# Designs tried in a protein design chat: VH-VL binders against q9vpl3. Part 200

Target 1, 224 residues: q9vpl3
Amino acid sequence: RGKINIQRPKAPHYERARVVAVTQPKYPELPKAKSCFKTRAERTQQQQENPYNEIIAREVRNWLDHSRLVAFFHLSSITADDIFRVRVQLHKQNLHLKSYGSKIIEQAVKNTRYEAIVPLFHSNHCIVFSPDPEKTAALLRIVRRVPQMVLLGGIVEETMLSRNQLVAYAQMPGLHAVQAQLVQTLSQAPGHLIQQLQAHQNSFVQVLDVHAKNQMNEETPKST
Short names: E, the ipSAE of ESMFold2; O, the ipSAE of OpenDDE; V2, 0.75 times the mean of E and O plus 0.25 times the DockQ between their complexes.

## First folded at step 7 (VH-VL)

Design W6 (framework fv_ontamalimab; at its last look DockQ between E and O 0.28; V2 from the best seeds 0.00; counts 0 for: pae E 4.6 > 2)
Fold by ESMFold2, look of step 7:
Structure W6 (fold): chain C 224 residues (1-224), chain A 121 residues (1-121), chain B 112 residues (1-112)
Amino acid sequence: as target 1 above (224 residues)
Amino acid sequence: QVQLVQSGAEVKKPGASVKVSCKASGYTFTSYDINWVRQAPGQGLEWMGWISPYNGETNYAQKVQGRVTMTADTSTSTAYMDLRSLRSDDTAVYYCARDEGLWDSYYFDLWGQGTTVTVSS
Amino acid sequence: DIVMTQTPLSLSVTPGQPASISCKSSQSLLHTDGETYLYWYLQKPGQPPQLLIYEVSSRFSGVPDRFSGSGSGTDFTLKISRVEAEDVGIYYCMQSTQFPLTFGQGTKVEIK
C-alpha cells in the first residue's frame, strides 16, 4: 500500500517540527504501540470474543456521546512517523484521531441511530473525534495534505452527514450570523425593506432546509 | 469576543528589558500560534518570531536571537515577549498576532492593539 | 532574506477610481509544496494591520469583493476596483515561503 510523505508538501512546518524535536519540549507525547493503529494480527485477535471488547466499545460510545464532530476516513498504509505528525497537527486543533475494529464499532453503536456507520469499517479506517464542530473546516484543511486519509462522511451535532454534506457544512455560515443579518435589515431606513427581508428569509429557510434534510436522511429508511 | 489585548506603553533606558503581554480571549488559545511583529516610528513591519502555546515551541528572527524570549501561560491564555539589552533602535510599536496554526499557515487573522516601547535616555 | 519591494510607495486616488499596487520579491515565492505564500494587509490610521488577501488571491472573511490579488513567481499585484474612503491607509505585502517572514515597505493610499 502507498506511504505518505508529509515532508514534501509542508517544508516550513516541517522545518518548525524539526526545530521543535531538537530544541523544544515535546508536549504532549504519545506512547508507542497504542491501540489507535493496531497491526492486522492484533485487530484479528480483537475480532474474536475478547472479554475486554465491551470495555473498548464503551470507550467508543463515550467518544460518540461527547463529540459534536465525528469524521470517518478510509486509511491507507502510513508509517508511524507520518501518522504521528498528522496526530500532532490534529490534536493541536482539539481533533482526536482513533481507530477501532469493526466488531467493536458494531457493539458500540448497537441499538443507536448510528448503526448505519458499521459498513464504513469493513476496510482500514480511522475516526476523528472533536467536541468542536466549528473545527470541521480546520480538519479538512489538515487532511488535504494527507492523501492516505480519504473522507467518507461524518456526524455533526448528532446528525449523520455524507462526505459532500460535511464539506458543505464546513463552508456554511453560522445560523446566528443569518439571524443577525435579518435584525440588521429591519433596522435599515425605509425603502426596499420587504425585498431585503424576503432575501434573508430565503437564506434562513435554505439553511434550515440543509439541516432538516441532513437529519431526515438519518431518520427515514430509503423508500421501497 | 475574539481578541488579543496587550499591556500598556513602556519607557525604558538602553540596556534594560521589557516584557509585553498579550492576553487572548474568545478562542482556544492552544490551537493557534502567537507571532510578534514590531513597527519602528514611521517605518514598516518587522517579524520578530512566534510561539506555539500548544507545546512551547518558538522560532525567533535572527536580528533578535539571543535577546528575546517568548513564553505562553495557558492557564491565563496570555503570551509574553521579553526583549532584553534594549537599544534605541528597539523603539517601536510591538504587536502580537495569531496565526491559525495549520501546517504552513502564517496569515495573521487577529492582531493586538499594539504596545509602544520607547528606549531613550 | 527575501526582500519584498512595493511600488508605488504612495498613491492618491479619487473616490470610485481603481488602484493597483505592485509587490515584487527578490526570489520566487513558490514553495516546495507547490503553493505560493503571499499575503496583503491594510493598516488604517491608528490601527493595527488587518488581513485582506492570503495565498496570493484568496480574500479573507469579510473583505469586500473590490479587493483582488493576483500574480505568481516574483510579481504580485493587489487591485482595488473602486477605492472608497474607508480604504485609506498603508498596504503591506508579506511572504512566508521562507524564514524570516518579510514585509514590503508599504504603499500609502490616500483619497484626493
Scores: ipSAE 0.183, ipTM 0.580, lowest interface PAE 4.6, mean pLDDT 78
Fold by OpenDDE, look of step 7:
Structure W6 (fold): chain C 224 residues (1-224), chain A 121 residues (1-121), chain B 112 residues (1-112)
Amino acid sequence: as target 1 above (224 residues)
Amino acid sequence: QVQLVQSGAEVKKPGASVKVSCKASGYTFTSYDINWVRQAPGQGLEWMGWISPYNGETNYAQKVQGRVTMTADTSTSTAYMDLRSLRSDDTAVYYCARDEGLWDSYYFDLWGQGTTVTVSS
Amino acid sequence: DIVMTQTPLSLSVTPGQPASISCKSSQSLLHTDGETYLYWYLQKPGQPPQLLIYEVSSRFSGVPDRFSGSGSGTDFTLKISRVEAEDVGIYYCMQSTQFPLTFGQGTKVEIK
């Protein structure tokens, strides 16, 4: 008596198989219970615009519109305590550290001049706002000691800057200093030109004098 | 113009107190700490302590601990140094100096003109 | 307290010649945060001190390029490539790695 392989039951005889196939009750397709929990994706799509998100988005827009310095950072495994310490340092310099969700940022900057910043917000990020672009150097000095904060880029005076450009900007002398240098450089240019022009004139006069002297010496007859 | 302007010269007797003022202008007063440094005649520089106008936090040198009080008035952008129980060895020029106050980097990028304090019997 | 020792205490230099001042600390000035908090000041006659160098080698704004700082640990040097008349005064090194902040004795630089 062959061991009944319960894992691979022998297919019934062809006639029996036909009878079984025909006599199988056709159960009506169970109404797809509409109550199947909307997939997380469907729930997220139907998420009624959370009035709270709109308020926060408006806040973000307000910060962007009133800030002359905006810096974007990636946060890498930073503790709440470290964030707090950094926040205090920044606040003393009138730098405001904020953190917003990527969706909120997207909503806030949609159809605005700031829309280009959306790709920067793929992970844990924070934003530093300031009304004073002169604080860029202070910001960089503070963040330099916080390895968990990685500078991605920023906006200074309505201009988007890369990380390297921000660093370069911070190293530049203030606008007034640059202007002063420019004025000084420009003021020296005419003096140099005058000197060069005078040098050429003096050289020309010297050559003419030498020529004149040589001609006078040739005209003096050797009174033998 | 960014500057620190100190009060005038003081002559005091031993045991008296002196209060020196340092008025800041041209910058945000609460963004920087104020340090006090003194210099005895013909001697080097001695750090006395610092105050943060932002939160009122102070740190005094042990040598003057108990005799010195530093205060800051944000409404007038003025820092004060009060030194009590004056001795002859307190005769010095006293300087206030601005510190950027970033983390643990203490450097003085702006100085007052100095206040001469003479302690004589 | 960290003791700062400067050498020499006085230096007479001919204009246009280089000068070098040494500052030694009794302890390492390397802070736990990885920075070295050594500073150089110049006090001109009748004036308050002014900052020259911060964090060993960084020139403060407006400081001429003839000034340079170097060093590590306990040994630091301020160099002036070409001494000018305006460089006359007393130079101080300062540490802020730990409290209290302490200064060197000062180095008087004069023109010969």
Scores: ipSAE 0.673, ipTM 0.837, lowest interface PAE 0.9, mean pLDDT 88
ESMFold2 (binder alone), look of step 7: mean pLDDT 92; pTM 0.940

Design W7 (framework fv_ontamalimab; at its last look DockQ between E and O 0.02; V2 from the best seeds 0.00; counts 0 for: pae O 8.2 > 2, placed apart)
Fold by OpenDDE, look of step 7:
Order: sequence, then C-alpha cells, then structure tokens
Structure W7 (fold): chain C 224 residues (1-224), chain A 121 residues (1-121), chain B 112 residues (1-112)
Amino acid sequence: as target 1 above (224 residues)
Amino acid sequence: QVQLVQSGAEVKKPGASVKVSCKASGYTFTSYDINWVRQAPGQGLEWMGWISPYNGETNYAQKVQGRVTMTADTSTSTAYMDLRSLRSDDTAVYYCARDEGFWDSYYFDLWGQGTTVTVSS
Amino acid sequence: DIVMTQTPLSLSVTPGQPASISCKSSQSLLHTDGETYLYWYLQKPGQPPQLLIYEVSSRFSGVPDRFSGSGSGTDFTLKISRVEAEDVGIYYCMQSTQFPLTFGQGTKVEIK
C-alpha cells in the first residue's frame, strides 16, 4: 500500500478535476472597505483637526500676541520637580513657563509673523512668556541656575533675537538710559563738528598770515 | 565637594587696602552670586554686597559704597573683595557666601571659612 | 534700612528642653511678589554661619526637624523642639525683602 503522501496529493483524474473546477463556488469579492486598508500614514493624515488642538493653538497665539518677551528653551533631561521649581520662580517674576507640542506650535504660528520660530521646536522645549520686556534679565538670572534649560532665542518687543542678542539685551541699560546716552552722543556731535570746522579755518588764517608776513618782509628794501 | 575657600588673614594699617579672595569649587561658578558679609569681633553680621559672576553686576551696601570693589574671575572661579581706605572699625572676619536665591530671593547656602582682617595702627 | 531685632540676646537651655527665638522687623517683610524673605542662620563657635531656615518656615537641606520657623509680616520665631549640644552657637535672622540685607543682633544659645 503506497505511502499516502498527504503533502502532495495525486492530482485527480482529468474528468474529476473539471467537475471540481466548475463546482467551486465563486464567492463575490468582498467589498474591500477602503477604510480597512488605510495605512497608518493615511490614517494619520486624516487626523481630523482635533478641536482640542485648535483651542491650544489659539491659546499659544494669544500668549504670543500679548507677550512683549518670549523666550525659547531646549529642555535637556530635566525632572518634573526641577521644572516645577523653575516655574514657581519664574511665576514670581510674572514669567510664565509653558510647554506645547511642536505640531500645536506650528498650527498656532502658521501664516503669522511668528512662523520663523517653528524650526526651534524640534525637540523637548519650553517657552517663557512675559508682558514685561524688562524681565529679560530676571529670566536669564533664573534659568542660569538651571543647566537643563538651554536658551535658544526669543522675541523682545516684536523683534526676534538670538541667544547672544538676548543676553546683550538683558545687559543693556534701560531704555531711558540708552536714550539719554544717545542724546548725549548726538549733542556732542555738533560741537565736535564746529571744532573741526573752526580748526580748519584757524589753520587757513594762520597760513594766510604767514604768507602776508613773508610778502611784507620781501618788500622791505634792504636800506644799504 | 562644593566649597568656598578664602584667602588667609590680613593685617593692615589704617588707610591701606585689602583684597580678599574666595575660590569656588564643586559647582558652576557663574550660576550663583557671591555675597560678602563681615563680622566685627563680638558683633553681628553685616552684609556688604553681592556680585554676579555671570555678568559682573554688583550691588554694594551704602556703608561701604565707594570703598569696596567686588570682582569675579570666571577662569579661576574666584571672587575678590577689595576694601580701600581701611579704618579700625573695618577690623572683622570677612565671609564670602553663595547666594542660592532666585532673583529677589537672597539666602546664603554656602559660606567660606572667613578671612580675618585686622586694621591696626 | 529694615532693622531686625532679636529677643532674647542670650538663652541658656537645658539639653532636651525647647528653645524659642523671636525676630522682629521694623517693616513688613512681605515682598510685592507675595513672598516673605526671612532667613535663619546658626553660627557655631569658630565657624561661619550656616543656613537653617529660608523663607520663614522652609527647612534647609540637612537641617534637623527639631528646627522650625514661623511668622508673618514683622514677627518671626525660630523654635528648637529639643535642644542638643550641637545647637550651641549664635542664631541670626536675616531679611532680604529689601536692600540692604540686614541681620538681627544674634541670639547666643548656650547649654546649661
């Protein structure tokens, strides 16, 4: 009795094969619900605008619009406790520490003057908002003690500043002091100009005087 | 180890100047302000001023204003207090202290060992 | 300048007994930011001062729980629940609400 090879059954007789082929039920192709085969990517692209994200985006925009000081930080392995401590300290200075997702930020600043900040939000980040640009020094003083917070840049009085520019700004004397210095400098400019103009005139007169004296000496005949 | 190490005792004549050093170690020098506090013999503590090693900003007590200069060298993590026109009443132990406070919160969590300055004629 | 006044100026305490030191300020130490910047320091004999309490009632790291601070406005108190031999020294209150920073006169604590 030949070993029944269960793995490769002998092909049925030709007539039987024909009957089996004709009697095989043709099942209608199940409607491929397009929805079942959407790749994760396609599903993620159809991410229904989460109304919640819109609300948060509006909040971000509101903060941006009402803040005269905005600072962007990278967060490097900072603990929740440390963040909390910093937040409390900042809050005492009317500095508001917030953290938002990159997508939310992108949505919030899309088609706005703030669109240029989007590249800053590729990693863990936080934003500090303040209505008072004079608090820049305070902000820098506080975050200086937090090495996990790395200043990336900021916006002061609607001007985007680099890290170094923010530091420089914080070291600047108050607006009034700067204005006073400017006025002082400007007030000195005319005086200096007058002195220079007078110097040239005086030099010219001296040259003329010397010339005149020389001519007079040449006209005095040597009375032999 | 986090510590502040001050320079040794000084004996000066009236009218002279003294410069006390305070070397920081074990922490980021620019992250904390350095305060100077003095203590006359048998007396209490008197705050003299602070310096920020970060930006060089200083704030001096009015009593020593004009006579004191505080400096910080970030390369050596050392703060200096220079007191000029010394008087007998300047005889004291001078302490440097680290300010751990944030902006308006000033407290001293780390102190140097103190430097005795004696002004004697 | 804000004047800080401590009472008593000297205190002799039996080991294991409680101690209390008062510090009064000439002005309210409540800052505009809502915080009160009062601090307590202990200066042990031959040593620099060391921080005990910050912002009225917060115990500094490493400070034993027998130390507590309380108060508001112009009146502040440092309490030691059970005085130990290592607690001998001069206690100072300090304010940082306004410049210049000012200290109390100090309270000398001794063991009977």
Scores: ipSAE 0.015, ipTM 0.505, lowest interface PAE 8.2, mean pLDDT 85
Fold by ESMFold2, look of step 7:
Structure W7 (fold): chain C 224 residues (1-224), chain A 121 residues (1-121), chain B 112 residues (1-112)
Amino acid sequence: as target 1 above (224 residues)
Amino acid sequence: QVQLVQSGAEVKKPGASVKVSCKASGYTFTSYDINWVRQAPGQGLEWMGWISPYNGETNYAQKVQGRVTMTADTSTSTAYMDLRSLRSDDTAVYYCARDEGFWDSYYFDLWGQGTTVTVSS
Amino acid sequence: DIVMTQTPLSLSVTPGQPASISCKSSQSLLHTDGETYLYWYLQKPGQPPQLLIYEVSSRFSGVPDRFSGSGSGTDFTLKISRVEAEDVGIYYCMQSTQFPLTFGQGTKVEIK
């Protein structure tokens, strides 16, 4: 585990790098309570957090409204140092790595055509936003070195794309000219796109299950 | 229109300094690092260092450490390489080259036209 | 520093015939992240270098498929399946597995 290495020597004067690094937003974490009952402190915390949930949901909505590229990833276990280095690499390309609770995402996309993305956020995840759709290729090159981030799909110019469609989009020469044609074509089949995103999610889960079973068979080939 | 345009040829005496400029056009200057590579007459390529216009970070080759300063001006999208205490073996064509700056991958996909620096008595 | 040694230093090729350039490093170029950071550049006469191959075998955008790279560890090869007149120039390998970045001496490819 852990393919991420950032091996650049630091500059003698790194004050600018420190300022940029500390200005990045923090991401909320999902609660992982095992108990079905909440204490009084937990209930009070939820009451106090509800007004901030709407503020955070508006932040997500604002990102969606102002981003011409949105990419969704499944996120495996990753160290804080590694995710910080990934965030810096992405931010250099005007790509903004964020993670929100599924409830916040549900609230943010309620009554929009993006409601279909909600199932993607019931597992551990992250989202990359950018105003620059031409940075899709750069995004994919960066995350290629990050096996903990597995692409699920995305949104380009207000059109939902499957994983394969987003990868194809990134490879096209003269992206703006071809991108406009692709977005127009896909806008005629929004239901099919949503189905493809869910099929890719299921396919990804099945591939992981097959690899896990193969790994277990490889370790214990004996029949009992 | 994506290009790096360097300053003109320079003739210098030993002990002097030279400052070569590299102006970026047609792309987001702060999204890429600028590397400096030199080539002595009839010789191969020698990496000198890089600067990140994003945060001002630099990394210099040990052979030129202490004699080189690389800077970037984001308001003009221009990188500079200042080489001091010039010697005759600093005579070379100096190139700037941009680097996508992803992880440990250093591929120079765009090069300037080169600046000839001649150091002679 | 990792020394990059190219052979041959000069190569004269009839148009349409294949060419092969070897690059050897003084140390393994396999990085701790599992990648191998070896690159090939072509410097045509009177021009700055241009990228051909990155990460051993990946062709840069716009590079003809007659160029291919291979190798691992310390031994790497650039192959041109059918040399054309526009392929003349000096070919350099480069490594970025360890600082400082270092280039091979160059291989001059000429047409006969």
Scores: ipSAE 0.288, ipTM 0.642, lowest interface PAE 3.6, mean pLDDT 80
ESMFold2 (binder alone), look of step 7: mean pLDDT 92; pTM 0.942

Design W8 (framework fv_ontamalimab; at its last look DockQ between E and O 0.38; V2 from the best seeds 0.00; counts 0 for: pae E 4.2 > 2)
Fold by OpenDDE, look of step 7:
Structure W8 (fold): chain C 224 residues (1-224), chain A 121 residues (1-121), chain B 112 residues (1-112)
Amino acid sequence: as target 1 above (224 residues)
Amino acid sequence: QVQLVQSGAEVKKPGASVKVSCKASGYTFTSYDINWVRQAPGQGLEWMGWISPYNGETNYAQKVQGRVTMTADTSTSTAYMDLRSLRSDDTAVYYCARDEGVWDSYYFDLWGQGTTVTVSS
Amino acid sequence: DIVMTQTPLSLSVTPGQPASISCKSSQSLLHTDGETYLYWYLQKPGQPPQLLIYEVSSRFSGVPDRFSGSGSGTDFTLKISRVEAEDVGIYYCMQSTQFPLTFGQGTKVEIK
């Protein structure tokens, strides 16, 4: 007597199978209450534009429009206490540390000149705003001591800069210093040119003088 | 122009007090700390202390502690150093110097012209 | 207090020649934050001091490239690759790793 395999019951005889198939009650398909299992994606799409998000997005835009220095940072695991300390240091330098969600940033910069910054916001990020581009060096000095803040890039005077470009910018002398240096360089250029021109003229005159002297010596007849 | 301008020379008697002013211009006054450094005639530099105009925090050198008070007026962008119970060894040129105040880095990137204080009987 | 000792105290240099000043601290100037807070100042005759080097080796803005700083721990050096007439004055090292801030005795640099 073969062990009744409870896991794979033997198919009933063909006639029995037909009777069972015909006698199976056809239950009407229960109305798939579409509403009960809206996927997270469907729920997120129907999320009524949170008026609060619009307000925050407007705030972000306002900061972007009024800032001459904007720096983007990735935040690693950082404590609230450490963030607070950094914030105090930044605030003393008129640097404003803000953190916004990626969706808010996307909404804020949509169809604006800042749309290119959206890819920078993939994880925990913070933004530093300043009305003064001269504070770039101070910002970098402050953040240098905070390993949890990783500089990704920034905007200075409406120009998007990479991390390396920001560092280079911070090392440059102020605009006035550069201008002064340029003026000095330009003021020296004419002097050098004049010296070079004079040198060539003097050399030419010397060569002519030597030639003239040689000709005079050849014309003096040896009075034997 | 970014500068620190100090008050004029002072002549005082032993036991008197002197108040030296340092007016800042061309930058945000509260973004930098003000340090005071003195130099006796023919001698080196001696740090006296610092004040933060941002929060009013002060730190004085032990040598002058109890006799010195540093203050800052944000409305006039002016720092003051008051030194009391003057002695002959307080005769020096007194400098105010700006410090960026970033973390624990103390360096002086801007100096006043100096104020000569002479203590004589 | 950390004592800063400079050597030499006086240096006479021919224009165009290099100069070197040593600064030694009585304790390590390495701070707990990993930075070394040593600074170099120049005081020209009749003027206040001016910053040359910050944090051992960083040149302050506007400082010529002929100036360089080096060192670690307790031993530091300021080098001038080619001394010019404008480099005349007293050089001071300063530490800010520990309070009180302290200066070296100064090194007087003169032109021969």
Scores: ipSAE 0.635, ipTM 0.828, lowest interface PAE 0.9, mean pLDDT 88
Fold by ESMFold2, look of step 7:
Structure W8 (fold): chain C 224 residues (1-224), chain A 121 residues (1-121), chain B 112 residues (1-112)
Amino acid sequence: as target 1 above (224 residues)
Amino acid sequence: QVQLVQSGAEVKKPGASVKVSCKASGYTFTSYDINWVRQAPGQGLEWMGWISPYNGETNYAQKVQGRVTMTADTSTSTAYMDLRSLRSDDTAVYYCARDEGVWDSYYFDLWGQGTTVTVSS
Amino acid sequence: DIVMTQTPLSLSVTPGQPASISCKSSQSLLHTDGETYLYWYLQKPGQPPQLLIYEVSSRFSGVPDRFSGSGSGTDFTLKISRVEAEDVGIYYCMQSTQFPLTFGQGTKVEIK
């Protein structure tokens, strides 16, 4: 039930960290053996990079397949202690905080209807997964006090929702009874929804760029 | 139906103990903390403590520290409050109330019907 | 312990008229996380308390818009814009900024 749908929340985190560590080290020298050693060494090198990414990508697919609620956030700089406290708060509500590289997300959603979410992960981010779409309101209450996590949008019952649509979804009375009607009324071309999510992300990035430029420009003299 | 249902009224003698139950239904028991609040006849509300069914953590009001034990059974979705060494001034209606357990908000959005405990000889 | 003091202790109100209840704390309820943990409950006759307002001014789901909360620091107010017969009971403020959680002594609201 919830146990079979929720794959080892901590294990995926450990596997992601392990993959990052493996990706960084310089590969050892290859043996001088000709075609067979060279071919096996080349296959091992290719396999080493691709197999770890595919393992983590499969984990992401499993989370997406078994989560009725998925929420995407931009993540600003945050201390390890603060993110740990947020993770504990979320986990208590059966909400699972994860982060994956954009290439792993791209590999995970390849040839699926979710392929258009990949641009959301070009900036620093995190994802919350849950089998319980009724926990959307609790999610929003938790992150209300975490200014480092900025909601971009999400997926509810396999339908992509913008930030405003997800907030509206969380406020609906009788969430389960209204859920099917809300998803039906929010139905529109997948490309249009993804363009709206991408526009919000691009706008957010542009605002950050303006703030950075303004802080550099604040070195200019002021009369008051 | 989302509710907290408490055990029935109790009449006890001074020095005895009482164990009040609070059965949760219609929601994920481990996602919320259970608080105990009592109300003496004709008086206001007094917080006694809370328990987190998530990890078993408790926090007791100092006035009842040492006399109270709060427990939670996640298999039955039931919280318990055991108050020992009863005195006449423990006569009150005892409520269980859940809070969302999100940060330090601690607001009580669902209350049990109350359990009257009368301590008299 | 933070002492919560409510005034008045009793109100008699004609239906349709406004009512206001004050709650003062013995020290600031502003938590180090930047939030203020002040709540309002209504206990109708023969019933357990029910939540009206959380975090000073946020109306709980299903609470009529005639109820509003305001305040900061140590001074808080619950307002009922038009008192109805169903609003009778005892109103309590509560704080959770510091343990132990503490309630005001209550304000009884009655219809004239």
Scores: ipSAE 0.242, ipTM 0.605, lowest interface PAE 4.2, mean pLDDT 79
ESMFold2 (binder alone), look of step 7: mean pLDDT 92; pTM 0.942

